# Ledger of designs, part 498: VH-VL binders against q0aze0

Target 1, 268 residues: q0aze0
Amino acid sequence: MKIILVNNRFKENTEKKAQEIAGQLSALNVEVIIDNGLDEPYAGTVDFIMVLGGDGTMLRAARRYGQRAIPVLGVNMGTVGFLSNIEINELAEYLPLILREEYSLEARMMLEVAVFQQQSLLTRVFCLNELLLRSNSPRMLSFALEISGQKLEPYRGDGLIVSTTTGSTAYSLSAGGPIADPQLDAFIVTPVASHIINKRPLVVSPEREISLHLLEEREAIIGIDGQIKMDFGAENRVLIKRAPHPLLMVNLKAKPFFTSIDRSLQRQ
Short names: E, the ipSAE of ESMFold2; O, the ipSAE of OpenDDE; V2, 0.75 times the mean of E and O plus 0.25 times the DockQ between their complexes.

## First folded at step 23 (VH-VL)

Design SC7 (framework fv_ragifilimab; at its last look DockQ between E and O 0.92; V2 from the best seeds 0.89)
Fold by OpenDDE, look of step 23:
Structure SC7 (fold): chain C 268 residues (1-268), chain A 122 residues (1-122), chain B 113 residues (1-113)
Amino acid sequence: as target 1 above (268 residues)
Amino acid sequence: QVQLVQSGAEVKKPGASVKVSCKGSGYTFTGYWMYWVRQAPGQGLEWIGVINPDSGGTKYNQKFKDRATMTVDKSISTAYMELSRLRSDDTAVYYCARGREFETYLGYFDLWGQGTLVTVSS
Amino acid sequence: DIVMTQSPDSLAVSLGERATINCKSSQSVLYEYDNKNYLTWYQQKPGQPPKLLIYWASFRESGVPDRFSGSGSGTDFTLTISSLQAEDVAVYHCQQYYSTPLTFGQGTKLEIK
């Protein structure tokens, strides 16, 4: 068995823990690769990905490895989040199950985000939560939204979020988007401070394609999962589709999503 | 060994074009953004542009948008930067540099070529 | 464009003493969503390309001695060498990657006093 340990390069404690776990796994004749994000993703075949940290680390891992259809386990290291399945102190208990591949998988839809410069593809990114289009100034943006060839009325506002159902509890929620069942595949299109007060979030079929571009010569930014930043101008276009492969999240421990989110919201 | 190796020094006349090459080795060439930066003698560093070696997508400094052309040959892990309509103030050492950030061109550079001196003189 | 201004242009420091180089950006390079400063420092010795020292304003690149440190946030950043060594003689550059065009400071030449 070969396992990738993904840790947070900015948190020393996760790195140390990764080393410790790597030693333990090696003692069990498991091959281990540690990925702190400084190097390119490991290109070899692996059987399992273990993410040590919080939601941010999981998002990064998803972007790096999600397209490879490898089981991904979130191991929380003292943070609050929705993407971890077990706690670090529970790892020893569940390790035998992991090694025997006795776990269930939950498929989570990811976004395929293509960013164009003029007519050429600049980059393509797979992400678990969302794409954000946001003004880079206090002024509102004017931008066009097209869904499967249907051109909506021009948007005016601070920005727009296109989120997965997984991402519905992230920034989309803060912007007034609906909470979605993570077992459902859908796009959630949430306006950010729209000029139209009654502009509602859209729930869109994962079979559709979403395109965005600015209608004016202004500077904006796009953000992906709150971690990736790009400039976005009139010369840019974004095309969003369902990723060809979902993230396969490992379920070792049952987590009641709706109960958890409800409790979380009550604390805010 | 992970490295970037650039082509040799060039001497050009004003109005001519120069094409500098940069070959990557020891890493996945298409996995890293490739940047071009120049440095005039005794001056600071100036960003020219960036290319995604996988997609071929480019983004240029507006100062060079009409004169600089970046390309890649993935088959030989080589990036190219061509600068046309050369003038005396284009005299500089030109560097290719590898970006550390994989998912965005907004990044910093962890690997540099040795540099290519381009001299423009009549 | 974000203008990067370093100060001083040149600095002479005695061996073993602290060297401080400042870099100021014309606008904030702090991204509010990830709370990171898009600022990096390079060391460049004569006849060589720049070498990465600090990224994300305060993180040392692997292999960089502990005497090098980066600090600051928003628009004001500082590179500090706690105890100057002979091999630290070089030109130091700050660079922002918050937005395009990517821009550099004018460089600071550090010499031994």
Scores: ipSAE 0.916, ipTM 0.950, lowest interface PAE 0.5, mean pLDDT 95
Fold by ESMFold2, look of step 23:
Structure SC7 (fold): chain C 268 residues (1-268), chain A 122 residues (1-122), chain B 113 residues (1-113)
Amino acid sequence: as target 1 above (268 residues)
Amino acid sequence: QVQLVQSGAEVKKPGASVKVSCKGSGYTFTGYWMYWVRQAPGQGLEWIGVINPDSGGTKYNQKFKDRATMTVDKSISTAYMELSRLRSDDTAVYYCARGREFETYLGYFDLWGQGTLVTVSS
Amino acid sequence: DIVMTQSPDSLAVSLGERATINCKSSQSVLYEYDNKNYLTWYQQKPGQPPKLLIYWASFRESGVPDRFSGSGSGTDFTLTISSLQAEDVAVYHCQQYYSTPLTFGQGTKLEIK
C-alpha cells in the first residue's frame, strides 16, 4: 500500500509529526510519499491520501490530487475546521481501519476554473471551496455574469464569489451566502458588497457553466480557495464548471454537519 | 539533473529579430510556468513575460507586448522567446526561469537557465 | 506597476559581521486571504544566473545556510546575513510576485570590507 502524506510546513509546523507517522506506516510495510507543498505533486499510483492539518492543507491536497479518485482523509491538527474527519490524537485508534479500507467515502463537488486572455486559455485550476473575483483598488468593479449563455444584468460592487456547497461555509458565508449541505451538488453565487440592490445570492445547477468578465478596465484579482491568486483585467474572462471528478473524502468518524457548523461558527 | 539549458550567444543588428531557446529536463515540463527575464550589462533584472507550457497561454510585460513572442514545443520540452525590432538597449543576458508555483503565474523562480547574451550593434 | 526599491545600492561588510539589505515596495505585497508576503530574495554571483534564497519573505530555500534570513511585511523587507562569509560576495535582488508585471529591486552589491 502506498499513501501520500500531505502537510504544510509553513502554517502548521507539521514536519516532525509527518515523519513520525511515516515511520509508523513504514513499520507496517506501507510506502509513504510526503508532500509538504514545495515539490511537484507525486505522479505515481497511490491508494490513499492523508492530510495532516487544517482546512487550508486539505484545500491544497484537493487541488493537487482531487481529480485522481483517491480517498482523502483529513486529520485535524489545530483549530476547528470543516474538512477534517478525525483528530491527530485519534489517528492511532483509526489506523487499523484505514489499512483494512474499512471506511466510507463522501463525494464533494469541485470547480474547474479556466482562465482566458482574450480567446486563449491561460490555465485550468481545480477548486474545492470557491473562486473569488474582487477589486484590487478602491474602485468598484463593473462586471458581467453569464450562466449557460444567459446574460444577467451587469454587476457593480467589490466582486463575486462562485463556491461549491463545501465552500458555502467559507468566504461565501461571510459575504452573505447561504450555508449549504455539502452533500448537495450546486454552485453558490454570492455578490460581494453589491451596489446593485437587486443582486441576491443564487443557487445554480452543477450542470451550468458560469462566465465572468469585466465591463470596464479595472485592476481586479481572481482568488481560488483563498490560496491561489491571479491578476484579472478587461482582457480576461473566466469559465467555471463542475470538475470532472469529485473529491472523495474518507469518513471514519461520524461528524453531523449541522451541529458541527454551530460549534465551528461559535469559535470563529 | 533538473535543469534549463539555453541556446548560445547572438549578435544582431538593429531592426533584426532574435529567438532564444530554453530546454527543460529532469522535471515535468508542462507542469510549471516558464518565465523570461533579461538583464542589461551592469543593470537589474527585468521580467519579459510568462508562458504556460501546457496551454501555450501567455502574459507579457506591457513594455514588450508588441515585440516579444513566447512559444513552446512541448514534444521536445523547449520554450522560445523571440524579440523583434531590436534596438541597442535590448543588449542583455536573456534568462528563462521556472516558477515554483504550479497553479499561478504570480510566482518566484527556483530554477534558472544559464542565460543567453544578445548583443545588438551596428 | 509595483516598484521595488533596494537600499543600499552597495555595501561593504567585514568578514563575520552582520549585513543588512532593505527592500521597499511601492504598495503592499501582503495578500490578506493567505496572509503571505509575495516577496523573494535572490543571490547572483558574477557570471551566474540568480539563485533563490528566500521566498514568501521569510522562508529559506533548501540548502541555503542558516545565516541568511528574511523579515518584514507589507511594504518593508530585510535580508540579513548574520555572519558574513567570503562566498557571500554577490548582488542580492528582491522580487515581488503580488501582481504582474513581476518586478525586481535594482540590486544590492555586497562586498568584503
Scores: ipSAE 0.850, ipTM 0.916, lowest interface PAE 0.7, mean pLDDT 91
ESMFold2 (binder alone), look of step 23: mean pLDDT 94; pTM 0.959

Design SC8 (framework fv_ragifilimab; at its last look DockQ between E and O 0.94; V2 from the best seeds 0.90)
Fold by ESMFold2, look of step 23:
Structure SC8 (fold): chain C 268 residues (1-268), chain A 122 residues (1-122), chain B 113 residues (1-113)
Amino acid sequence: as target 1 above (268 residues)
Amino acid sequence: QVQLVQSGAEVKKPGASVKVSCKGSGYTFTNYWMYWVRQAPGQGLEWIGVINPDSGGTKYNQKFKDRATMTVDKSISTAYMELSRLRSDDTAVYYCARGREFETYLGYFDIWGQGTLVTVSS
Amino acid sequence: DIVMTQSPDSLAVSLGERATINCKSSQSVLYEYDNKNYLTWYQQKPGQPPKLLIYWASYRESGVPDRFSGSGSGTDFTLTISSLQAEDVAVYHCQQYYSTPLTFGQGTKLEIK
């Protein structure tokens, strides 16, 4: 059995714990690849991914590995979030179940984001939480939103968030979007400080394609999962659709979403 | 053994073009943005542009947009930068560089090529 | 364009002394959503390409001696060499990557006094 152990190099406790766990697993004849975020993603065949840390580390793991249909387990190391399943002090207890593959999987929809320069594809990235389009100046943006070729009335404001249901508790929530059950597949489209009153958040079928472009020359940014940043200008367009594969999150311990909402939000 | 190896020095006349190559090895070439940066003698560093080796998508410094062309041959892990209509102030060392951040072109460079001196003189 | 201005243009420091190089950006390079400063420091010796020292303003690249440190946020950044060694004689550049075009400071030449 081969696993990837994902940690955040810049958190010393996480890095030391990752080495310790890798040693324990190697003693059980489990091959371990450590991904601390600085090297390129491991390209070989892997059976399981273990993420040591909070939601931010899980977001990186999802972007790196989420399209490979590999089970991903979030292991909390002190900060309660929405994406961890077990605590680090419980890992020894659950390890036999992991090794025997005795767990269930919860699918979480991801976004596929294609960024264009003029008419040419510049890059394609995946995300678990959201794409943010936002002004990079004090001035409002004027921008067009198209949903499956249907052009909505122009938007004016600070920007727009296109999130998954998993991302509904992240920036989308702060911008006035709903908390969504992560078992639902949907886009949540949340305006950021809209000048136009009737621009309410939209819940959109995951089968739709969402397109964004500016209607005026402005300095804007697109952000992905609050971790990836790109310039966005009049020469750019973004196409967003459901990613080909969901993130497969491991469920070893019952973690009731609805009873944990307030606790998880307190840590944000 | 991650390295970027560039083509050799070139001497050109004003009005000519130059094409510099940059071969990457020891890593997955298409996972990392490739940048071009130049440095005139005794001067600072100047970003020319960036190419996504996977898509071929490019973004140029506006200063070079009409004269620079960046391309990639993925099959041999090689990037190219061609600068046309050369003039004397294009005399510089031209570097390719690999970006650490592969999900975005807004990045910094962890691996640099050895540099290619291009001399433009009458 | 974000203009990066370094100071001083050149600096002479005795061996074992502290060297301090400043870099100022014309706009903030702090991105509030990831709380990172999009700023990097390079060391460049004659005839060589630049070498990465510090990224995200304060994180030391692997293999860089711990006498090198970066600090600052927003628009004002500092590279510090706590105890200058002979091999530290070089030109030092800051670079922002908050937005394109990617831009560098003009460089600071560091020499032994």
Scores: ipSAE 0.855, ipTM 0.918, lowest interface PAE 0.7, mean pLDDT 91
Fold by OpenDDE, look of step 23:
Structure SC8 (fold): chain C 268 residues (1-268), chain A 122 residues (1-122), chain B 113 residues (1-113)
Amino acid sequence: as target 1 above (268 residues)
Amino acid sequence: QVQLVQSGAEVKKPGASVKVSCKGSGYTFTNYWMYWVRQAPGQGLEWIGVINPDSGGTKYNQKFKDRATMTVDKSISTAYMELSRLRSDDTAVYYCARGREFETYLGYFDIWGQGTLVTVSS
Amino acid sequence: DIVMTQSPDSLAVSLGERATINCKSSQSVLYEYDNKNYLTWYQQKPGQPPKLLIYWASYRESGVPDRFSGSGSGTDFTLTISSLQAEDVAVYHCQQYYSTPLTFGQGTKLEIK
């Protein structure tokens, strides 16, 4: 068995823990690769990915490895989040199941985000939560939203979020988007401080394509999963589709999603 | 080992074009953004542009948008930067540099080429 | 464009003493969503390309001695060498990557007093 341990390069405790776990796994004749995000993704075949940290680390891991159809386990290290399945102190308990591959998988839809510069593809990113388009100034943006060739009325506001159902509990939620069942595949299109106060979030079929571009010469930014930042101007376009492969999240411990989110909301 | 190796020094006349090459080795060429930066003698660093070696997508400093052209040949892990309509103030050491961040061109550079001196003189 | 201004332009420091180089950006390079400062420091010795020292304002690149540290947030950043060594003589550059065009400071020449 070969396992990738993904830790947070900005959190020394996760690095230390990764080393410790690597030692333990090696003692069990498991091959281990540690990925702290500073190097390119491991290109070899692996059987399992273990993410050590919080939601941010999981999002990064998803972007790096999600397209490879490898089971991904989130191991929380004392943070609050929705993407971890077990706690670090529970790892020893569940390790035998992991090694025997006795676990269930939950498929989570990811976004395929293509960013264009003029007519050329600048970059393509797979992400688990969302794409954010936002003004880089105190002024509102004017931008065009198209869904499967259907041109909506121009949007005017601070920005727009296109989120997966997984991402519905992330920034989209803060912007007034609906909470979505993570077992459902859908796009959630949530306006950010729209000029039209009553502009409602859209729930869109994963079979559709979403395109965005600015209607004026303004400075904007796109954000992916709250971690990746890019400039976005009139010369840019974004095309969003369902990623061809879902993230395969390992489910070792049952987590009641709706109960958890309800509790989380009460704490805010 | 990871390294970027650039082509040799160039001497050009005003109005001519120069094409500098940068070959990457020791890593997956298409996984890293490639940047071009120049440094005039005794001056600071100036960003020229960036290219995605996988998609071929480019983003230029507006100062060079009409004169600089970045390309890649993935088959030989080589990036190219061509600068046309050369002027005397284009005299500089030109660097290719690998971006550390994979997912965005808004990044910093962890690996640099050795530099290519381009001299523009009558 | 974000203008990066370093200070001083040149600095002479005695061996073993602290060296401090400042870098100021014309606008904030702090991204609120990830709470990171898009600022990096390079060391450049004569005839060589720049070498990465600090990224995300305060993280040392692998292999960089502990005497090097980066600090600051928003618009004001500092590179500190706690105890100057002979091999630290170089030009130091700050660079922002918050937005394009990517821009550098004018450089600070550090010499031994």
Scores: ipSAE 0.912, ipTM 0.949, lowest interface PAE 0.5, mean pLDDT 95
ESMFold2 (binder alone), look of step 23: mean pLDDT 94; pTM 0.959

Design SC9 (framework fv_ragifilimab; at its last fold request DockQ between E and O 0.93; V2 from the best seeds 0.91)
Fold by OpenDDE, fold request of step 26:
Structure SC9 (fold): chain C 268 residues (1-268), chain A 122 residues (1-122), chain B 113 residues (1-113)
Amino acid sequence: as target 1 above (268 residues)
Amino acid sequence: QVQLVQSGAEVKKPGASVKVSCKGSGYTFTNYWMHWVRQAPGQGLEWIGVINPDSGGTKYNQKFKDRATMTVDKSISTAYMELSRLRSDDTAVYYCARGREHETYLGYFDLWGQGTLVTVSS
Amino acid sequence: DIVMTQSPDSLAVSLGERATINCKSSQSVLYEYDNKNYLTWYQQKPGQPPKLLIYWASYRESGVPDRFSGSGSGTDFTLTISSLQAEDVAVYHCQQYYSTPLTFGQGTKLEIK
């Protein structure tokens, strides 16, 4: 068996823990690769991915490895989030199950985000949570939203979020988006500070395509999963689709989503 | 060994074109954005543009957009930067530089080529 | 374009003493979405390409001595060498990567007094 441990080098506790776990796994004749995000993703074949940290680390892991159809386990290390399944202090208990592959998988839809420069593809990214289009100035942004070829009325506001159902509890939530069942596949299109007070979020079929472009000659910014930043000008276009492959999240322990989110909201 | 190796020094006349090559090795060439930066003698660094070696997508500094062309040959892990209509003030050391952040072109550079001196003189 | 201005253009510091180089951006390079400062520092010695020192304003690249540190946020940044060593003689560059075009400071030449 070969396992990737994904951690965050900027979080020293996760680095130390990754080394410890690597040692334990090695003692069990498991080959281990540690990925702290500094280098390119490991290109070799692996059987399992263990994410040590919080939601941010999981998002990075998803972008790096989600297309490879590898089981991904979130191991929380003292953070509040929705993407971890077990706590770090529980790992020893569940490790035998992992090694015997006695766990269930939950498929989570990812976004395929294609950014174009003029008519040419600039880059393509697969992400678990969301794409954000936002003004890079205090001024409102004017942009066009198109869904499956249907051109909506010009949009004016600070920005727009296109999120997965998984991402519904992330930035989309803060922007007033709906909470979505992560077992449901859908796009959530959430306005960010629209000049229209009653501008409602849209729940869109994963079979549709969403495109964004600016209607003015000014610069904006796109963000992905709160970690990736790109410029977005009049010469750019974003095309969002359902990713060809879902993220396969490991369920070792029952984690009731709705009770968890309800409790989380009560704490805010 | 992870490295970028550039082509040799060039001497050109005004109005001519120059094409500098940059070969990456020791890493997956298509996983990192390739930037081009130049430095005139005794001057600071100037960003020319960036290319995604995987998609071939490019983004240029507007200052060079009409004269610079970046391309890649993925089969040999090589990036190219061509600068046309050369002027004397184009005399500089030209660097290829790997962006550390492989998911975006907005980044810093963790790996540099050795540089290519391009001299433009009549 | 974001203009990066370093100060001073050159400085001489005695061995073992603190060296401080400042870098100012014409606009903030702090991105609220990820709360990161898109600022990096390089060291360049004669005849060599720049070498990465600091990224995200305050994180040291692997292999960079502890005496190097980056600080600041928004528009004002500082590279500090706590105890100058002979091998630290070089030109130092700050660079923003908040938006394109990516831009550099004019460079600061650091010499031994």
Scores: ipSAE 0.928, ipTM 0.956, lowest interface PAE 0.5, mean pLDDT 95
Fold by ESMFold2, look of step 23:
Structure SC9 (fold): chain C 268 residues (1-268), chain A 122 residues (1-122), chain B 113 residues (1-113)
Amino acid sequence: as target 1 above (268 residues)
Amino acid sequence: QVQLVQSGAEVKKPGASVKVSCKGSGYTFTNYWMHWVRQAPGQGLEWIGVINPDSGGTKYNQKFKDRATMTVDKSISTAYMELSRLRSDDTAVYYCARGREHETYLGYFDLWGQGTLVTVSS
Amino acid sequence: DIVMTQSPDSLAVSLGERATINCKSSQSVLYEYDNKNYLTWYQQKPGQPPKLLIYWASYRESGVPDRFSGSGSGTDFTLTISSLQAEDVAVYHCQQYYSTPLTFGQGTKLEIK
C-alpha cells in the first residue's frame, strides 16, 4: 500500500509528527510519500491520502489530488475545523481499518476554475471552498455575472464569492451567504458589499457554468480557497464549472455537521 | 539534476530581433510557470513576463507588451522569449526563472537559468 | 506598479559581525486572506544568476545557512546575516510577488570591511 502524507512544512511540530507517522507506516510495510507543499505533486499511483493538519492543509491536498478519486482522510492536529475526521491521537486506533479499507466515503463537490487572458486560457485550477473576486483598490468593481449564458444585471460592489456547499461555512458565510449541507451539490454565489439591493445570494445548480468579467477597467484579485492569488483585470475572465471528480473524504468516525455548527463557526 | 539551460550570447544591431531559449530538465516542465527577467549591466532585475508551459497562456510587463513574445515547445521542455525592435538599452543578461508556485504566476523563483547576454550595438 | 526600495545601496561589514539590509514596498504586500507577506530575498554573486534565500518574507530556502534570516511585515522587511562569512559577499535583492508586474529592489552590495 502506498500513501501520500500531506503536511504543512511551515508548522514545525507537524513536520516532526509527519516523520513519526511515516516511520510507523513504513514498519507496517506501507510506502509513504511526504508532500509538504514545496515540491510538485506526487505523480505516481497511490491508494490513500492522509492529511495532517487543519482545513487549510486539506484544501491544498484537495487541489493537488482531489481529481484522482483517491480516498482522503483529514487528521486534526489541534484546531477543530469542518474537514478533519479523526484526531491525531486516535490514528493508531483507526489505522487497522485504514489498511483494510474498512471505511465509508463522502463525496464533496469541487470547482474547476479556468482563467483567461483575453481569449486564451491562462490557467486552470481546482477549488474545494471558493473563488473570490474582489477589488484591489479603493474603488468598487463593476462586473458581469453570467450563468449558463444568461446575463444578470451588472454587479457593483467589492466583489463576489462563488463557493461549493463545503465552502458555504468559509468566506461565503462572512459575506452573508447561507450555510449549506455539504452533502448537496450546488454553487453558492454571494455578493461582497454590494450596493445593489436586489443582489441576494444565489444557490445554483451544479450543472450550470458561471462566468465573471469586469465591465470597467479596475484592478481586482482572484482568490482561490484563500490560498491562491491572481491579478484580475478588464482583459481577464473566469469560467467556473463543477470539477469532473469530487473529493472523496474518508469517514471513520461520525462527525455531526449540524450539531457542531455553532462551535465550528465561533472562530469566524 | 534540476536545471534550466539557456542559449548562448548574442550580438545584434538596433532594429533586429533576438530569440532566447531555455530548456528545463529534471522536473515536470509543464507544472511550473516560466518567467523571464533581465538585468542591464550594473543595474537591477526587471521582470519581462511569464508563460504557463501547460496552456501556453502569457502575461507581460506592459513595458514589453508590444515587443516581447514568449512561447513554449512542450515536446522538448523548452521556453522561448523573442524581443523585437531592439534598442541599445536592451543590452542585458536575460534569464529564465522557474516559479515555485504551481497554481499562480504570482510567485518567487527557486531555479534560474545561467543567463544569456544580449548585446545591442550599432 | 509596486516600487521596492532597498537600503543601504552598499554596506561594508567586518567578518563575524551582523549585516542588516532593509527593503520597503510602496504598498503592503501582506495578503489578508492567507496572512502571508509576498516578499522574497535573493543573493547574487558576480557573474552568477540570483539564488533564492528567503521566501514569504521569513522562510529559509533549503541549503541556505541558518545565519540568514528574514523578518518584517506589510511594507517594511529586513534581511539579517547574523555572523558574516567571506562567501556572503554579494548583491542582495528583494522581490515582491503581490501583483504584476513582479518587481525587485535596486539591490544592496555587501562587502567585507
Scores: ipSAE 0.879, ipTM 0.930, lowest interface PAE 0.6, mean pLDDT 92
ESMFold2 (binder alone), look of step 23: mean pLDDT 95; pTM 0.963
OpenDDE, look of step 23: ipSAE 0.915; ipTM 0.952
ESMFold2, look of step 25: ipSAE 0.878; ipTM 0.928
ESMFold2 (binder alone), look of step 25: mean pLDDT 95; pTM 0.962
OpenDDE, look of step 25: ipSAE 0.911; ipTM 0.949
ESMFold2, fold request of step 26: ipSAE 0.875, 0.875, 0.872; ipTM 0.928, 0.927, 0.924
ESMFold2 (binder alone), fold request of step 26: mean pLDDT 95, 95, 95; pTM 0.963, 0.963, 0.964
OpenDDE, fold request of step 26: ipSAE 0.927, 0.926; ipTM 0.956, 0.955

